# Designs tried in a protein design chat: VH-VL binders against Ribosome maturation factor RimP (rimP). Part 2

Target 1, 164 residues: Ribosome maturation factor RimP (rimP), of Thermodesulfovibrio yellowstonii (b5yjx5)
Amino acid sequence: MNIKELKDKITDYANIVGEQEGVEIVNVEIYPGGKGLTLRIFIDKEGGVTIKDCENFSRAIEAILDVEDPIKSSYTLEVSSPGIDRPLKNKKDFLRNIGRDVKITTKEKIADNTFFIGKIVDVGDDWVRIEIQETKIKGSKKKGKTELLFIPFNKIIKAQVYLG
Key: E = the ipSAE of ESMFold2; O = the ipSAE of OpenDDE; V2 = 0.75 times the mean of E and O plus 0.25 times the DockQ between their complexes.

## First folded at step 1 (VH-VL)

Design A14 (framework fv_bexmarilimab; at its last look DockQ between E and O 0.47; V2 from the best seeds 0.00; counts 0 for: pae E 4.3 > 2)
Fold by OpenDDE, look of step 10:
Order: sequence, then C-alpha cells, then structure tokens
Structure A14 (fold): chain C 164 residues (1-164), chain A 124 residues (1-124), chain B 108 residues (1-108)
Amino acid sequence: as target 1 above (164 residues)
Amino acid sequence: QVTLKESGPTLVKPTQTLTLTCSFSGFSLSTSGVGIGWIRQPPGKALEWLAHIYWDDDKRYNPALKSRLTISKDTSKNQVVLTMTNMDPVDTATYYCAHSKYVYRGSGYTFDYWGQGTLVTVSS
Amino acid sequence: EIVLTQSPGTLSLSPGERATLSCTASQSVSSSYLHWYQQKPGKAPKLLIYGASSRATGVPSRFSGSGSGTDYTLTISSLQPEDFATYYCQQYGSSPLTFGQGTKLEIK
C-alpha cells in the first residue's frame, strides 16, 4: 500500500469516527518518520476541540486501526485541531468562529472595499455578518463607530481568523 | 526555544497555602494539544504528579491531593498557577512545571520540557 | 491507580556494560502511554523514551525501550559516563498519572 492509499484509508476511518464522536475531519497527514509513520489527524468542532474530544477520537480510531491493521510498522497518531490559519470556507467554519476577528477578501467591492477585518457576529445560510471597528481617527474621543457588514459567502475569495 | 520557570515562596509555614507560578515561553497554551503539568519531588524521593491544565482549560488533579490543589492559567501572560493548601512538612519538595503535548499511539502524555524546579520547604 | 514498580532500586555498573531496567505496572498499560525519563542530580527530569520504544529528540541510539502490557524495559546497550543517573518510568494510560519509584544507575 502506498502512502496515498493509506491516507485515503485513514481518512475514511477518521470520517467514520468523526461522525460517531461528533467532530469534523479537517485533514489527514501522513509523514514518514523514525521507526514508522506519523499519522496526523486534524479535527474540529463547533466551540473548539477539547482534550476530551482528542482523547475520545484517538481511542476510537485506534480501535479501528487495531482491527483493520492497515499499517505494518509502528506509527504515531497525532490528533489536533487545525491551526488558526485555517481558511473559512463554509457556513460551519464561520459558525465555529463566531466572536472571533476574521479577515475577509471579496471578489467584488462591498461598501467600496474588498478587504475587511472584523468580528463575526452572526452567520446565515449564505452570509456572514461582521462587526468592523472604524479606525480611531487620531484625536477624536468618540467611541469608534462599529459598523455591521453583511458579506455573502459567494462573494468571499478568502477568509481567515485574524489574530491582530 | 521552550522554557519554563517556577516562581514562588521557597519557605512556607505549616497550614499555609503555597502559590507557585509557572512562567513559560516558546509556546502558547492556546495551542491545541498543549498542556502544563506540575510535578513535585521530595528530596531523594520519586516524582509525584500533582495537576495538569490544558489549552481548553481542562484541569486534571492527583486524586490524593485534589482537595488541596487548584490549577489555573493565564494564557495572555503565559503563566500557570498552582495553589496548594494546608501545607505540611511532608510537602517539602522540589516543584516542577512541565510542558506536555498530547500524542496518541506512541507517546501519550509526555513531559518534554521542564522547568528547573523550585525547592519549597515547609517548616515552622 | 496504576502503580509502577521499577527494578532494581539501584544498579551498579561500569562504563561499557549493558544496563537493563525494569518497570512493572500493577495493571496493563498501553505502550503508547509508557514513558521513560532520565534525571541527573540537581536537574529536572529529561524525557528519554516515549511510547515505550521511541527515543526522544537527541537521545542516543544506545537507549532503547521495549515491552507491553505490564512489563516494560529500558536498555542501555553500552553505558557511557553521562548515563549514570536515576531513571523513572511514567504512565498515563489511566488516571492518575503515575511514576515509578526510580532506578538509580550508579557507577561501580
């Protein structure tokens, strides 16, 4: 079995376990290393991945791997959440990041701009609402007016969590 | 480079509360899979696990000492704090904080980076 | 709790000799959750072996781990002067996390 085939199998197993454990499989990576392979499975969940999620997922997938035994050599299993740099692509991604700042690039101008930084405040079926903080004009004591902006998903080219 | 450093009182009276702070750099406790554990070691004796805190604020305690222990984190300050109440001379030990990373099937929970430890003496 | 018993308590050997350290668990522990640490006097423990048989970064090849279930072994094929230290096994297959009482490897 080549690495690609193995990856496919592991992904399949991961998806099965993900469904059972209520977590989404974001990515599966396989690296040659040491005495064996490293299997890195990225999982995600609304509200964030907990250590318990990782433990439960790991235990479940290990059980499948023990039975199916797709890897002849020793392997290391790593289960983690995707990094903050994970692209936001769908409604679920945006929902998971409600309350966080995101940077969004659109394919067309919205309110005369194509680049936005703001906090996700609401998510619809085909749109995201972000709260944009107006740049404090130097010298004005006025509480920066927050503006709410609706951005349709189909107009988004790229979206990511913004750490500031 | 990952570094951890324990700080706090080195002398505690019996029945008093010990508060230790672990200051760390080179990693973030907001990173999935990351945790910090406290381990102590009485002079000339074995290691004893005390408590653990994870990125998601999950906390684990040694059951034997749970009633006396509290662990907390300040991610923004890169600090973890351990409190232990009702200190007794038997609690005299070097206290370590250590970085852990969650790995399954080959590593489990390992302490891959340690502070230098701080000796805490409980004496009247 | 899972009690880890290490043997011998003290092991006296000379440089160049083979060292075999034992760690016995009161209950079965997955190899994935059995680890070994090296501690030198006045220093913090150092991760040596993780997952029963994997060497941590920078650990020389003369160190090896093996075992399963309740019985685990750390082997040093040819002792070097810097290898004389105390070694601890550790498990977290079940709560609470526990350490062995340690094996002191001293120079004969």
Scores: ipSAE 0.636, ipTM 0.853, lowest interface PAE 0.8, mean pLDDT 90
Fold by ESMFold2, look of step 7:
Formats: sequence, structure tokens, C-alpha cells
Structure A14 (fold): chain C 164 residues (1-164), chain A 124 residues (1-124), chain B 108 residues (1-108)
Amino acid sequence: as target 1 above (164 residues)
Amino acid sequence: QVTLKESGPTLVKPTQTLTLTCSFSGFSLSTSGVGIGWIRQPPGKALEWLAHIYWDDDKRYNPALKSRLTISKDTSKNQVVLTMTNMDPVDTATYYCAHSKYVYRGSGYTFDYWGQGTLVTVSS
Amino acid sequence: EIVLTQSPGTLSLSPGERATLSCTASQSVSSSYLHWYQQKPGKAPKLLIYGASSRATGVPSRFSGSGSGTDYTLTISSLQPEDFATYYCQQYGSSPLTFGQGTKLEIK
């Protein structure tokens, strides 16, 4: 079997284990390395991955690999969580960050602006919708005025989680 | 550049509580996979693991010492604190804090960067 | 708990010789969880080998590790003056995390 077929097989094992252990498989990578092949499996879960999640997943995937014996190389388990500085580039990136504030720069003006800070509230196949909150600006205006803005992915230059 | 440094009293009396602080830089304890462990070594003797705290606030203690140990972190200050109660002369040792990373199967339990250690003497 | 017994306790050798250090676990441990450290006098330990056989960053190729189950070995193929130190094995295949008692490698 070739590397693509092996990756598909490892991904199937990883998804089965992930469902059993309550984690999502974000990515599976297989690289040639030092003493053989390196398996890199990125896991995540709502609320953040814990050390016990890593331990449980590792034991379970190791057990399957021992029984199925598709290769005898060691593997590396990489733990992934949404990074504050990590750029958001595709639908999956935005979905993972629903409920968080994001800063987005666009190629063209949308509602007279090309820079936005807002909370991700919904994600479609080719768009993200953010809630832009007008902060206290003049007079007695307070939080409570918001605008929902539709931003097509193809108009986004860059997007990143925003903490202020 | 990863660095760790232990700080706290170097002399305590029997029955007192020892509080040690591990101050670190070059990494964040909020990063998934990262942990800080405490290890001690009596003069001329072997290493003894004390406690471990992970990025998710999971805490592990040496069962022989668990009733005497408390570990905590302050991610905003890049510090981990170890408290050990009811000190005894047998607890005289060099105390180390060390970084660990769970980035490969099993090896997240390795201590890949260590502080220089601090000698704590327990004497009347 | 898993007790790690290192042998010999002290190993006296000359530069250029081959050193073989043993670490025996009281119960089987996965090689992924067996590690080796080098400690020079007055210094903190330094990670040497992780996962039984993988060299840590900056560790010379004369250091190698092997083993599985209960029996693990650290080998230094041609001793250099800087290699005379105390070596510890460590496991966390089962809680609690434990270290071996050490092997002191000293110049003959």
C-alpha cells in the first residue's frame, strides 16, 4: 500500500477512536522521518483538549495499530486547539470559532468598511456572519446596538481571533 | 528560549510549610500539551518526582507525598507554585521545576528543560 | 508503582571504551514511556533519550538506547571525557512517575 492509502486507513482508525473518546480529528498527517514513518494526529474538542483526552486517545489508537499492524513505525500525537494567533482561512476554521470575536480584513468595502471586529455567529459554505457591536461612543449610547454582517470568504484577505 | 527558575526560602524549620515558585519564559502554560513538573533530589541521592500540572489544570501528585503537596499555576504571571506542608529534615533536597510537552506518544512525560534547582535545607 | 532498578550502580571505564547501562522495570512498560537522563555534578539533569531509543536535541550519536517490556539499555559507544556522569532512567507508563536510582559512570 502507498502513503495515501495508509493515510486514509489511519484516518478511519482515528475517527473511530475519536468518536469513542469524545474528541474530533482535526487532521492526520503521515511523514517519512528518522526511523520510519511519523503519524501526526491532531485532536480537538469543544471546551478544549485535556491531558486525559490525549492519554485516552493515545492508548486507544495504539491498541488498534497493534492489532491491525498496518506499519510498525512510531507515531507522534500532536494536540491542537484553536490558537489566538492562528489565521482563519476556510469554513472549518470559522466553524470551530463560532462564538468568538474575530478581526477580518476584506478586499472590498462591505457596509463602507474593509476592517471588522465582531463575534462569529454563523458560518455557511462560502460566507461567515459576524455580529458587530457598537461600543459606547457618544452621549448615553451603551452596548445593545449590534449589526449582523455577511462576509463572503472570497472577499477576505485575512481573519484572526481577536482579544482586544 | 526556554528558561525556568525556582525561587523560595532556602531554610525552613521542621513542621513549617515550604512554598516554591517556578518562574518561566519562552513558552506558555496555556499551550495545549504543555506541563510543569516538580522533582527533588536529596544531596547525593536519586531523583524523586513530586507533582505535575498541565495546561488544562490537571494535577498529578506522587502518592507517597500527596497529602502534603499542592500545585497551582498562574498562567498570566508565567508561574507555577508548589506548597509542601509539615517539612522534616528528610525533605532537605535540591528542588527542580521542569517543562514537559505532550507532543508525541508517551514522551509528553519527559522533562526536556529544567531549572537550575534550589537547595532547601530543613533544620531547627 | 513501577520500580526501576539500574545496574551496575557504579561503572568504572576509561575514555574510548563502550559503556552499557541497564534499567530493569518491575513491571512491563511501553518503550514510549521509558526515558534516560544525564546528570553532571552540581547540574540539573538533562534529557538524553526519550521513548527508549530517540535521542533528544543535541545528543551525540554515540548515545543509543534500546529495549522493551522490562529490560532497557543505554549504550555509549566510545566514551568521551564529558560522558562521565550519573545516568537515570524514568518511566510514566504507569502512575506514579518514577526514576531509577542511577548509574554513576566514572573514569577508571
Scores: ipSAE 0.341, ipTM 0.720, lowest interface PAE 2.6, mean pLDDT 83
Fold by ESMFold2-Fast, scan of step 1:
Structure A14 (fold): chain C 164 residues (1-164), chain A 124 residues (1-124), chain B 108 residues (1-108)
Amino acid sequence: as target 1 above (164 residues)
Amino acid sequence: QVTLKESGPTLVKPTQTLTLTCSFSGFSLSTSGVGIGWIRQPPGKALEWLAHIYWDDDKRYNPALKSRLTISKDTSKNQVVLTMTNMDPVDTATYYCAHSKYVYRGSGYTFDYWGQGTLVTVSS
Amino acid sequence: EIVLTQSPGTLSLSPGERATLSCTASQSVSSSYLHWYQQKPGKAPKLLIYGASSRATGVPSRFSGSGSGTDYTLTISSLQPEDFATYYCQQYGSSPLTFGQGTKLEIK
């Protein structure tokens, strides 16, 4: 089976398990790497995913994979919750991460920069407000002032939680 | 960036309670997927897992130690505390605290950053 | 509890040689829950391999892991002097989390 067909099957299995365990399947990624195949499933839950949710989901999906046997080679299963290291794409993603540091790249300059690292302090319908930790732009002589920036979602190319 | 350091007494008398503190930096224990474990190693012997605490305050203990263990966290201080009651000479070991991420690095826990360890000797 | 048995207990090799270390579980463990650590004398353990086959960040390519079910292997393709250490496998497929007894790799 090719990677796309395998991803579709894994996604179907994940959705079945998600309904049983009370979690939403946010995304499924499959890629070769590290001497085998990596299956990464992102799960979400109102109120936040707990360790027990991750464990229950992992064991249930592995049970299906053992029975259905869709992968003939070695694989690693990774179960993750949103807001750890995945891209932030919409209002829900930003709301989930209020109070966390994020890194954002924009299509055009805001306060003379296109790259920002800052803490999410507020989220609107089409914008995010961050408290910038420091400015990173090639032409900058030195950092001095910290400021709060409003960044419209339509100007964001990429955003992720900043893990340090 | 990520660092962990164990602290506490290096000598404990039999029947006393041991309290160890893990102080850390470079990450937050409020981050989804993050946990801290305690592992010990008696001189010349294998590693033995003691307890875990997760970002959601869920706690796990090694059943073999029959409720002698209590683990707690103070997220504002970046500390995790392990308490072990009724110490015995066989509990002499180097005690480690270690960072783990459950969800990012696989379905099962890994200990990807460790403290240096603290030797605790139990004798009268 | 799942008991992890490592073999051999001690392995004596020269630099440049291939090392193969085994870890056998008393019952089946998903590969996602099996990990390998390296511990040098007087130091804390260091994560080498997670999920049976994925190298941790900064771990040289000469280290590789494989296996499934009850049988797992750690391989070092061309031994370097700094690889002198004790290696531990660990599982968390079933509570409690357990470690193997270790394999000591000593330089000849």
Scores: ipSAE 0.190, ipTM 0.634, lowest interface PAE 5.2, mean pLDDT 84
ESMFold2, look of step 2: ipSAE 0.187; ipTM 0.626
ESMFold2 (binder alone), look of step 2: mean pLDDT 90; pTM 0.929
OpenDDE, look of step 2: ipSAE 0.565; ipTM 0.821
ESMFold2 (binder alone), look of step 7: mean pLDDT 91; pTM 0.931
OpenDDE, look of step 7: ipSAE 0.482; ipTM 0.785
ESMFold2, look of step 9: ipSAE 0.168; ipTM 0.626
ESMFold2 (binder alone), look of step 9: mean pLDDT 91; pTM 0.930
OpenDDE, look of step 9: ipSAE 0.568; ipTM 0.825
ESMFold2, look of step 10: ipSAE 0.175; ipTM 0.622
ESMFold2 (binder alone), look of step 10: mean pLDDT 91; pTM 0.929

Design A2 (framework fv_indenebart)
Fold by ESMFold2-Fast, scan of step 1:
Structure A2 (fold): chain C 164 residues (1-164), chain A 123 residues (1-123), chain B 115 residues (1-115)
Amino acid sequence: as target 1 above (164 residues)
Amino acid sequence: EVQLLESGGGLVQPGGSLRLSCAASGFTFSSYAMSWVRQAPGKGLEWVSSISGSGRYTYYADSVKGRFTISRDNSKNTLYLQMNSLRAEDTAVYYCAKETYVYRGTSYYFDYWGQGTTVTVSS
Amino acid sequence: QAVLTQPASLSASPGASASLTCTLRSGINVGTYRIYWYQQKPGSPPQYLLRYKSDSDKQQGSGVPSRFSGSKDASANAGILLISGLQSEDEADYYCMIWHSSAYVFGGGTKLTVL
């Protein structure tokens, strides 16, 4: 079977397991690795994925792969949570992280900047709104002015969760 | 930067109880699983317990199952270990450790450790 | 019955190389595991050094010198930590670790003496 067909089948199996285990399938990657294939399945859920979630998912998907036998060569299965270092690319990614700080780099200047760190406060069909807390350069008694920025998805080069 | 600070250790008699705390800063606490790892005097590292970022899932080493309870308060960025029915064999330095995962892998490891807090169980 | 076995001690001269082994129990294939290495000096917490699964799946910890490297010996079912150009400050306890069956398993540790 070609790689596209295989990816579609693995994605279908992954979605079934995801429903059973209470996790969402974010992405499925298949590519050559060593002397076989590498299958990477990214899972996520509200409140964050745990060690147990990844283990339970791995066991369940391996059971299906063993029975259905869609891969005739050797393969390595990797199951991962997106993590904070994973890029946020679409509405779903941003919705999952509402209330968290993110760092965003844009293709062009918005409000005189191309790099932003702020809290996700709202997400639309093709945009995200973040709340930026400015720190005054001078010794300021006031915390600093907050600013709400509207950033269209099509202007984002890179976005990731920010740890502080 | 990431910082982990343990407290609550001390001297206790066999059968007694202690509650350890770990104050975390420098990262989004609720996004990471946390662990307790102990080390008896002159001995190696032994994993004790882990808790998921949400607090929904907990894991225990067989040696402490039923006696220790791991918990966390994400609003306070604090990890806890409630230790009951303590035994001489529980005497150790207890480390708070931040768990992280390989971006594209299923394995987990400790990227940051606290300084440890000493628990001595002796009569 | 130990899942991970490490020699209790190892000594080597300054400037020489030391190979620290971490042997997995029969029935657990080292080929499928990421082996994590930690360094611990007296009075200090452990410090993450590196992880190694394969040449395409490995990582060096921040600030860890390139003279520290990981590898595997499939015939011995073991992970290997290689320290080249030994320095006096490398004298420490070294622990290997794997994530196995929803648990963190540590080796017993190897005390490296540089003399």
Scores: ipSAE 0.000, ipTM 0.468, lowest interface PAE 15.8, mean pLDDT 82

Design A4 (framework fv_ebronucimab)
Fold by ESMFold2-Fast, scan of step 1:
Structure A4 (fold): chain C 164 residues (1-164), chain A 121 residues (1-121), chain B 111 residues (1-111)
Amino acid sequence: as target 1 above (164 residues)
Amino acid sequence: EVQLVESGGGLVQPGRSLRLSCAASGFTFDDYAMNWVRQAPGKGLEWVSGISWNSGRISYADSVQGRFTISRDNGKNSLYLQMNSLRAEDTALYFCAKDYYRSGWYAFDIWGQGTMVTVSS
Amino acid sequence: QSELTQPRSVSGSPGQSVTISCTGTSSNIGAGYDVHWYQQHPGKAPKLLISGNSNRPSGVPDRFSGSKSGNTASLTISGLQAEDEADYYCQSYDSSLSGYVFGTGTDVTVL
């Protein structure tokens, strides 16, 4: 089987899994890698893909690959989301990541901080609003609180999707 | 044998609506994502909207978001585009195009001939 | 209108080779997404010419070839023929748009 035929088969299997797991298949890459072939599957979904989504997808597709056995050599399976490491630079970037966790660094303090991790809940023409979920400190009796923070775009140095 | 046939285009005034249809034949329609791609007279190709095989994923270009609605009826092998609040800038030949895969986001291997939409007073 | 950058036009004589570049950004070609190429003759629908950077669909002549490196993809037409006079568009997926992007288009003229 040539690489194109293999890619088509893997893509078909991936689409079946994608339907089951509620994710879309963006792209499938197959290339020689450390242990034989590397299969890299890019998945996405409305609201953004989480690490758990990638793990669930990996388990499900590995089950199909074990049964169908389309690859005779060893292979490494990698599941990822497109642009997970890409900087968010404009309104469109923030809009398409509504519902996802992001990390943002600002030029000046907002609510006494210059670094934030939170979920994008709203995006305006020149601002983003994120929901920051405070976590309990080890041994703490305090509950986590949700805080909505307004961050003007002109105060952002860097923003990226945050895994977790 | 394999073909996509668009219909529903025409002359329409700004602010009004049109509904485009695309009839598919010669392949298993519900195995593929479908797309609308447009081309203004003398201009390049612009992707408008896409829908996965089961309607589980729907996406729009920023220029039409909130105004256009894509849908499909797998039982009728048909794709639709409801165009509301039409603008002069929406004037274009609208192509129905089959995606390479069920979930889409790859390539357009089958195209219709297009249906012309002219938005003018 | 279009997101990927192509030269406006290229020209050649019959039998020569011409190459069309397609330059993207870190959210599309630079992110590793495959590049596809379409040929469009005047008054006709586009036709898929190259899929997945370098794969030729059934019925596409051997003289069409594609490649991709980093942020740029290229379409090469060898043994240029009069029938190759057409518009050519590259296309990829863009993660920042969560959608498809087409190139600006290139007019190929056979002199």
Scores: ipSAE 0.000, ipTM 0.488, lowest interface PAE 17.2, mean pLDDT 82

Design A5 (framework fv_ebronucimab)
Fold by ESMFold2-Fast, scan of step 1:
Structure A5 (fold): chain C 164 residues (1-164), chain A 124 residues (1-124), chain B 111 residues (1-111)
Amino acid sequence: as target 1 above (164 residues)
Amino acid sequence: EVQLVESGGGLVQPGRSLRLSCAASGFTFDDYAMNWVRQAPGKGLEWVSGISWNSGSISYADSVQGRFTISRDNGKNSLYLQMNSLRAEDTALYFCAKGRYDILTGYYKPFDYWGQGTMVTVSS
Amino acid sequence: QSELTQPRSVSGSPGQSVTISCTGTSSDVGGYNYVHWYQQHPGKAPKLLISDVSKRPSGVPDRFSGSKSGNTASLTISGLQAEDEADYYCSSYTSRSTLYVFGTGTDVTVL
């Protein structure tokens, strides 16, 4: 089977799985190599995909590939979401990731730090608000503290989705 | 006319082996996935094993994994099930079933033709 | 167990309608439109009755119909006839280890 025919077939399988798993198929890429093929499927959904979504999709698509057997050689399957590991650069990028964990590096200290990991809870015209969890021990008792941190966009050097 | 004819069943003692065959005719055998489905006396249907058109994909039910081996010979239009380490609970009528070919789905599609079955009885 | 749940038996009179449910999970019936129904008369091999939730193979009367809602698929037999007395099995693709799962089966009696 040529690469174009295989890509079309894999795309059809991916659309079946996408409907079942509640995700949209953004793109399908196939890279031939001496040790087999690399299949890369990009999925997306409103609110963003999680690692669990990628794992569920991978298991379902592999089941179809096992049954239909379209690839005679060895292959590697990669499932990813466009932007899940990409920089967030502007208000639109942050708005699209509300509810997601991000890592942010700033040009200046904010609350005595320049590096933050937290969940995007709100986005303004020139700022983002993230929820950061801090654990403190008072006497013998541990106390979790959740703080909302305001970060102006003009102070951000780098921001990315945090996968764990 | 599509025909599937099973053979090889019989009485066998626990722990021994038996090999079932299914002779297919009336369709292009190497275009279709083939399956074994069993039914214990008075009980329901249980999918046992399936094999893709080229033997590149093979699957088993958890209850037979490691004990049974499915295979096919496309040149002879034949499907086989090698059953090892047989148990009393393997007693059943064994059906050969043809999967409906679909360029998208294989086993996800129905079993459109079935053989009459061959009886396997595992007893001392 | 990996079986789909069906009622053990359903009965009706000639001309009546009966419905058989087939309940699974999001990994089988709820997740895919690959639900099939088989009819088995005593001493005979199963015969494909409905494929892909609602499609009738050639030779199957219009009085047999299939549907699905959420995790439950249904087979409806309208205008019940004596010849419909048989066992009925649903099946589904599953994304679990077994790839193919049958229902527990339903005995239809025409009284």
Scores: ipSAE 0.000, ipTM 0.458, lowest interface PAE 19.0, mean pLDDT 80

Design A6 (framework fv_ebronucimab)
Fold by ESMFold2-Fast, scan of step 1:
Structure A6 (fold): chain C 164 residues (1-164), chain A 126 residues (1-126), chain B 111 residues (1-111)
Amino acid sequence: as target 1 above (164 residues)
Amino acid sequence: EVQLVESGGGLVQPGRSLRLSCAASGFTFRDYAMNWVRQAPGKGLEWVSGISWNSGSISYADSVQGRFTISRDNGKNSLYLQMNSLRAEDTALYFCAKEKYVYRDSGSYTYGMDVWGQGTMVTVSS
Amino acid sequence: QSELTQPRSVSGSPGQSVTISCTGTSSNIGAGYDVHWYQQHPGKAPKLLISGNSNRPSGVPDRFSGSKSGNTASLTISGLQAEDEADYYCQSYDSSLSGYVFGTGTDVTVL
């Protein structure tokens, strides 16, 4: 199906999940890129969304996408709240976010990549260690592999909390 | 050298629309988050809206949510604010402001606004 | 829209020190978000005075200093001078609003 039709379908699913999880759908973006589609859903609620709200929403929307199967290729699902892009700039910022998913862009390749999404599992004086998540791939292993990666602070261009 | 210049303000009737522009020069516009901040005559600063370097993150103050739209054109080094359904309480001097947040410099992540324009006055009156 | 609480005014004599408080909540300053300070002279745009709680931008005199503890940030002006007479605003990020918040503003008078 074309991108507009798919976006309308995803928006309908998102609204169902939003009502179920007690969050409002601010916007739905969908665009082709790289080796698949990117689905970006912005959610909000009175008092602000929590990490748990985004986790619950992401899990619920993935369940619907698995059942309804509207996408026949690989895709990346991104769930965020408008304005939740507080930069992580130093050891203290990373320490405060241990256990949370982050997205990190580096100025040099690390393990053959310059962009990472993963959970902060540990923080050193000049590095952060993340548990890497693989992109959800339709028709293959959905959970992917878990790998630990050290990223030196001096190689990070940008780091932010990633909500889904 | 580093400058932000706002334009597009003026006198407008309630319920109408107005579009503000902000022209950036002297820095790499595409690398920085941008904000609109307003100040009613004799009053304090009020944040209106913000947009990340790549337009991937956009946010609004509750008072303007659903009425205003922030956008940017990195190829033209320009920031915009489309203001719809204007109200008397939107009367203010509107500043555009650059964040000190630098995506290329991992040591300089702050939400502080280090460059401001002189503002453009928006008066909403019948 | 200003969500952070500042005193309306503070005053001092030349050469003295004054401190301006900025009190937030658990969704902004209390959540660990940085506080920035701005100086605004009448008829002019705000100027970034303190970035990231305590960092002084190039060109700002060292008599201006910032600190943060718990829900409260403070701006201290030592060796107060006539040109310090201005409005001062704190600013942070608020997670419950998913946006930035400014303080109510403080008028500094040099007597």
Scores: ipSAE 0.000, ipTM 0.468, lowest interface PAE 16.8, mean pLDDT 80

Design A7 (framework fv_vedolizumab)
Fold by ESMFold2-Fast, scan of step 1:
Structure A7 (fold): chain C 164 residues (1-164), chain A 121 residues (1-121), chain B 112 residues (1-112)
Amino acid sequence: as target 1 above (164 residues)
Amino acid sequence: QVQLVQSGAEVKKPGASVKVSCKGSGYTFTSYYMHWVRQAPGQRLEWIGEINPSGGRTNYNQKFKGRVTLTVDISASTAYMELSSLRSEDTAVYYCARGRYDFWSGYFDYWGQGTLVTVSS
Amino acid sequence: DVVMTQSPLSLPVTPGEPASISCRSSQSLLHSSGYNYLSWYLQKPGQSPQLLIYLGSNRASGVPDRFSGSGSGTDFTLKISRVEAEDVGVYYCMQALQTPYTFGQGTKVEIK
């Protein structure tokens, strides 16, 4: 079948599996790769997906693909979480990433800095709270101190998940 | 004008639970954290925990974790602190306090009048 | 947990004289923003605590200019340039750098 029809069919199968496994289907990509087709399915859930979630999803979708046989050529299936570089633009984006490290650029300098890296600990209607770490002292077994920073959304220029 | 008004004094027996309310007025209830702080007679102030009214998410002082539950009723602009398995050492004045947050600070700018909870046989 | 230690715990003052209260933290309260996440509260007899100073040195709205906060890192001071009768009560410092938020033991200021 043509690529659009195939993508629609794969998306339908993915949504069925997502409902069963308790994960959200973020995106489905189909593109040529090496010696065949590459199917990449992005899944997410509140609190973040685990390796086990990706394994379970992959196994379930593969079973449907084996039975329905919609792809006549060779293909590679990859199941993963949404890209780490995905922009955070609204309250829902920040809520979905509570517990993850993010990088945030602000309009105002704070101690001559406009760039912060920290873990999202909470989200309000018009703000996000992150937990940042001071640089650890080299040769010390003491942890750097943990700081809470409140950032209003209207002061954010750009925010993205940070891998680390 | 911002006001936090708490429920009245409670007398409880050991092992019981108590639920104290704190009604906010004069501001947007969901824009600020609500904190709970207690003070036993002659003792220092002790932070119990915080709640974000917008999502209902809580963060508790480990000392009270397992016995304290913080909740909110957004439509009534009211926060609640429930403390279970009461002991005599829980006798204290319990305060709610509004958490002020911006780029620069975390501090308690308005406090309720306090609720005396007495735990005795 | 961050431990907050105040001294003195009791401070009798002659009316019109200055008063000074110390607050020491077990770790630095200097945030990456350049501010110290330290606030001061006054609890007058029979009343709820009220905010006096935030971010180490900023006076809260309505607080008289005879009150001032200073210090950085682990060592902070609250000063009253000329103590008045209405200043009687227990003063507390609090850190908000990390949870749990913690208070000092309190300093009771009373007229001699």
Scores: ipSAE 0.000, ipTM 0.517, lowest interface PAE 14.3, mean pLDDT 83

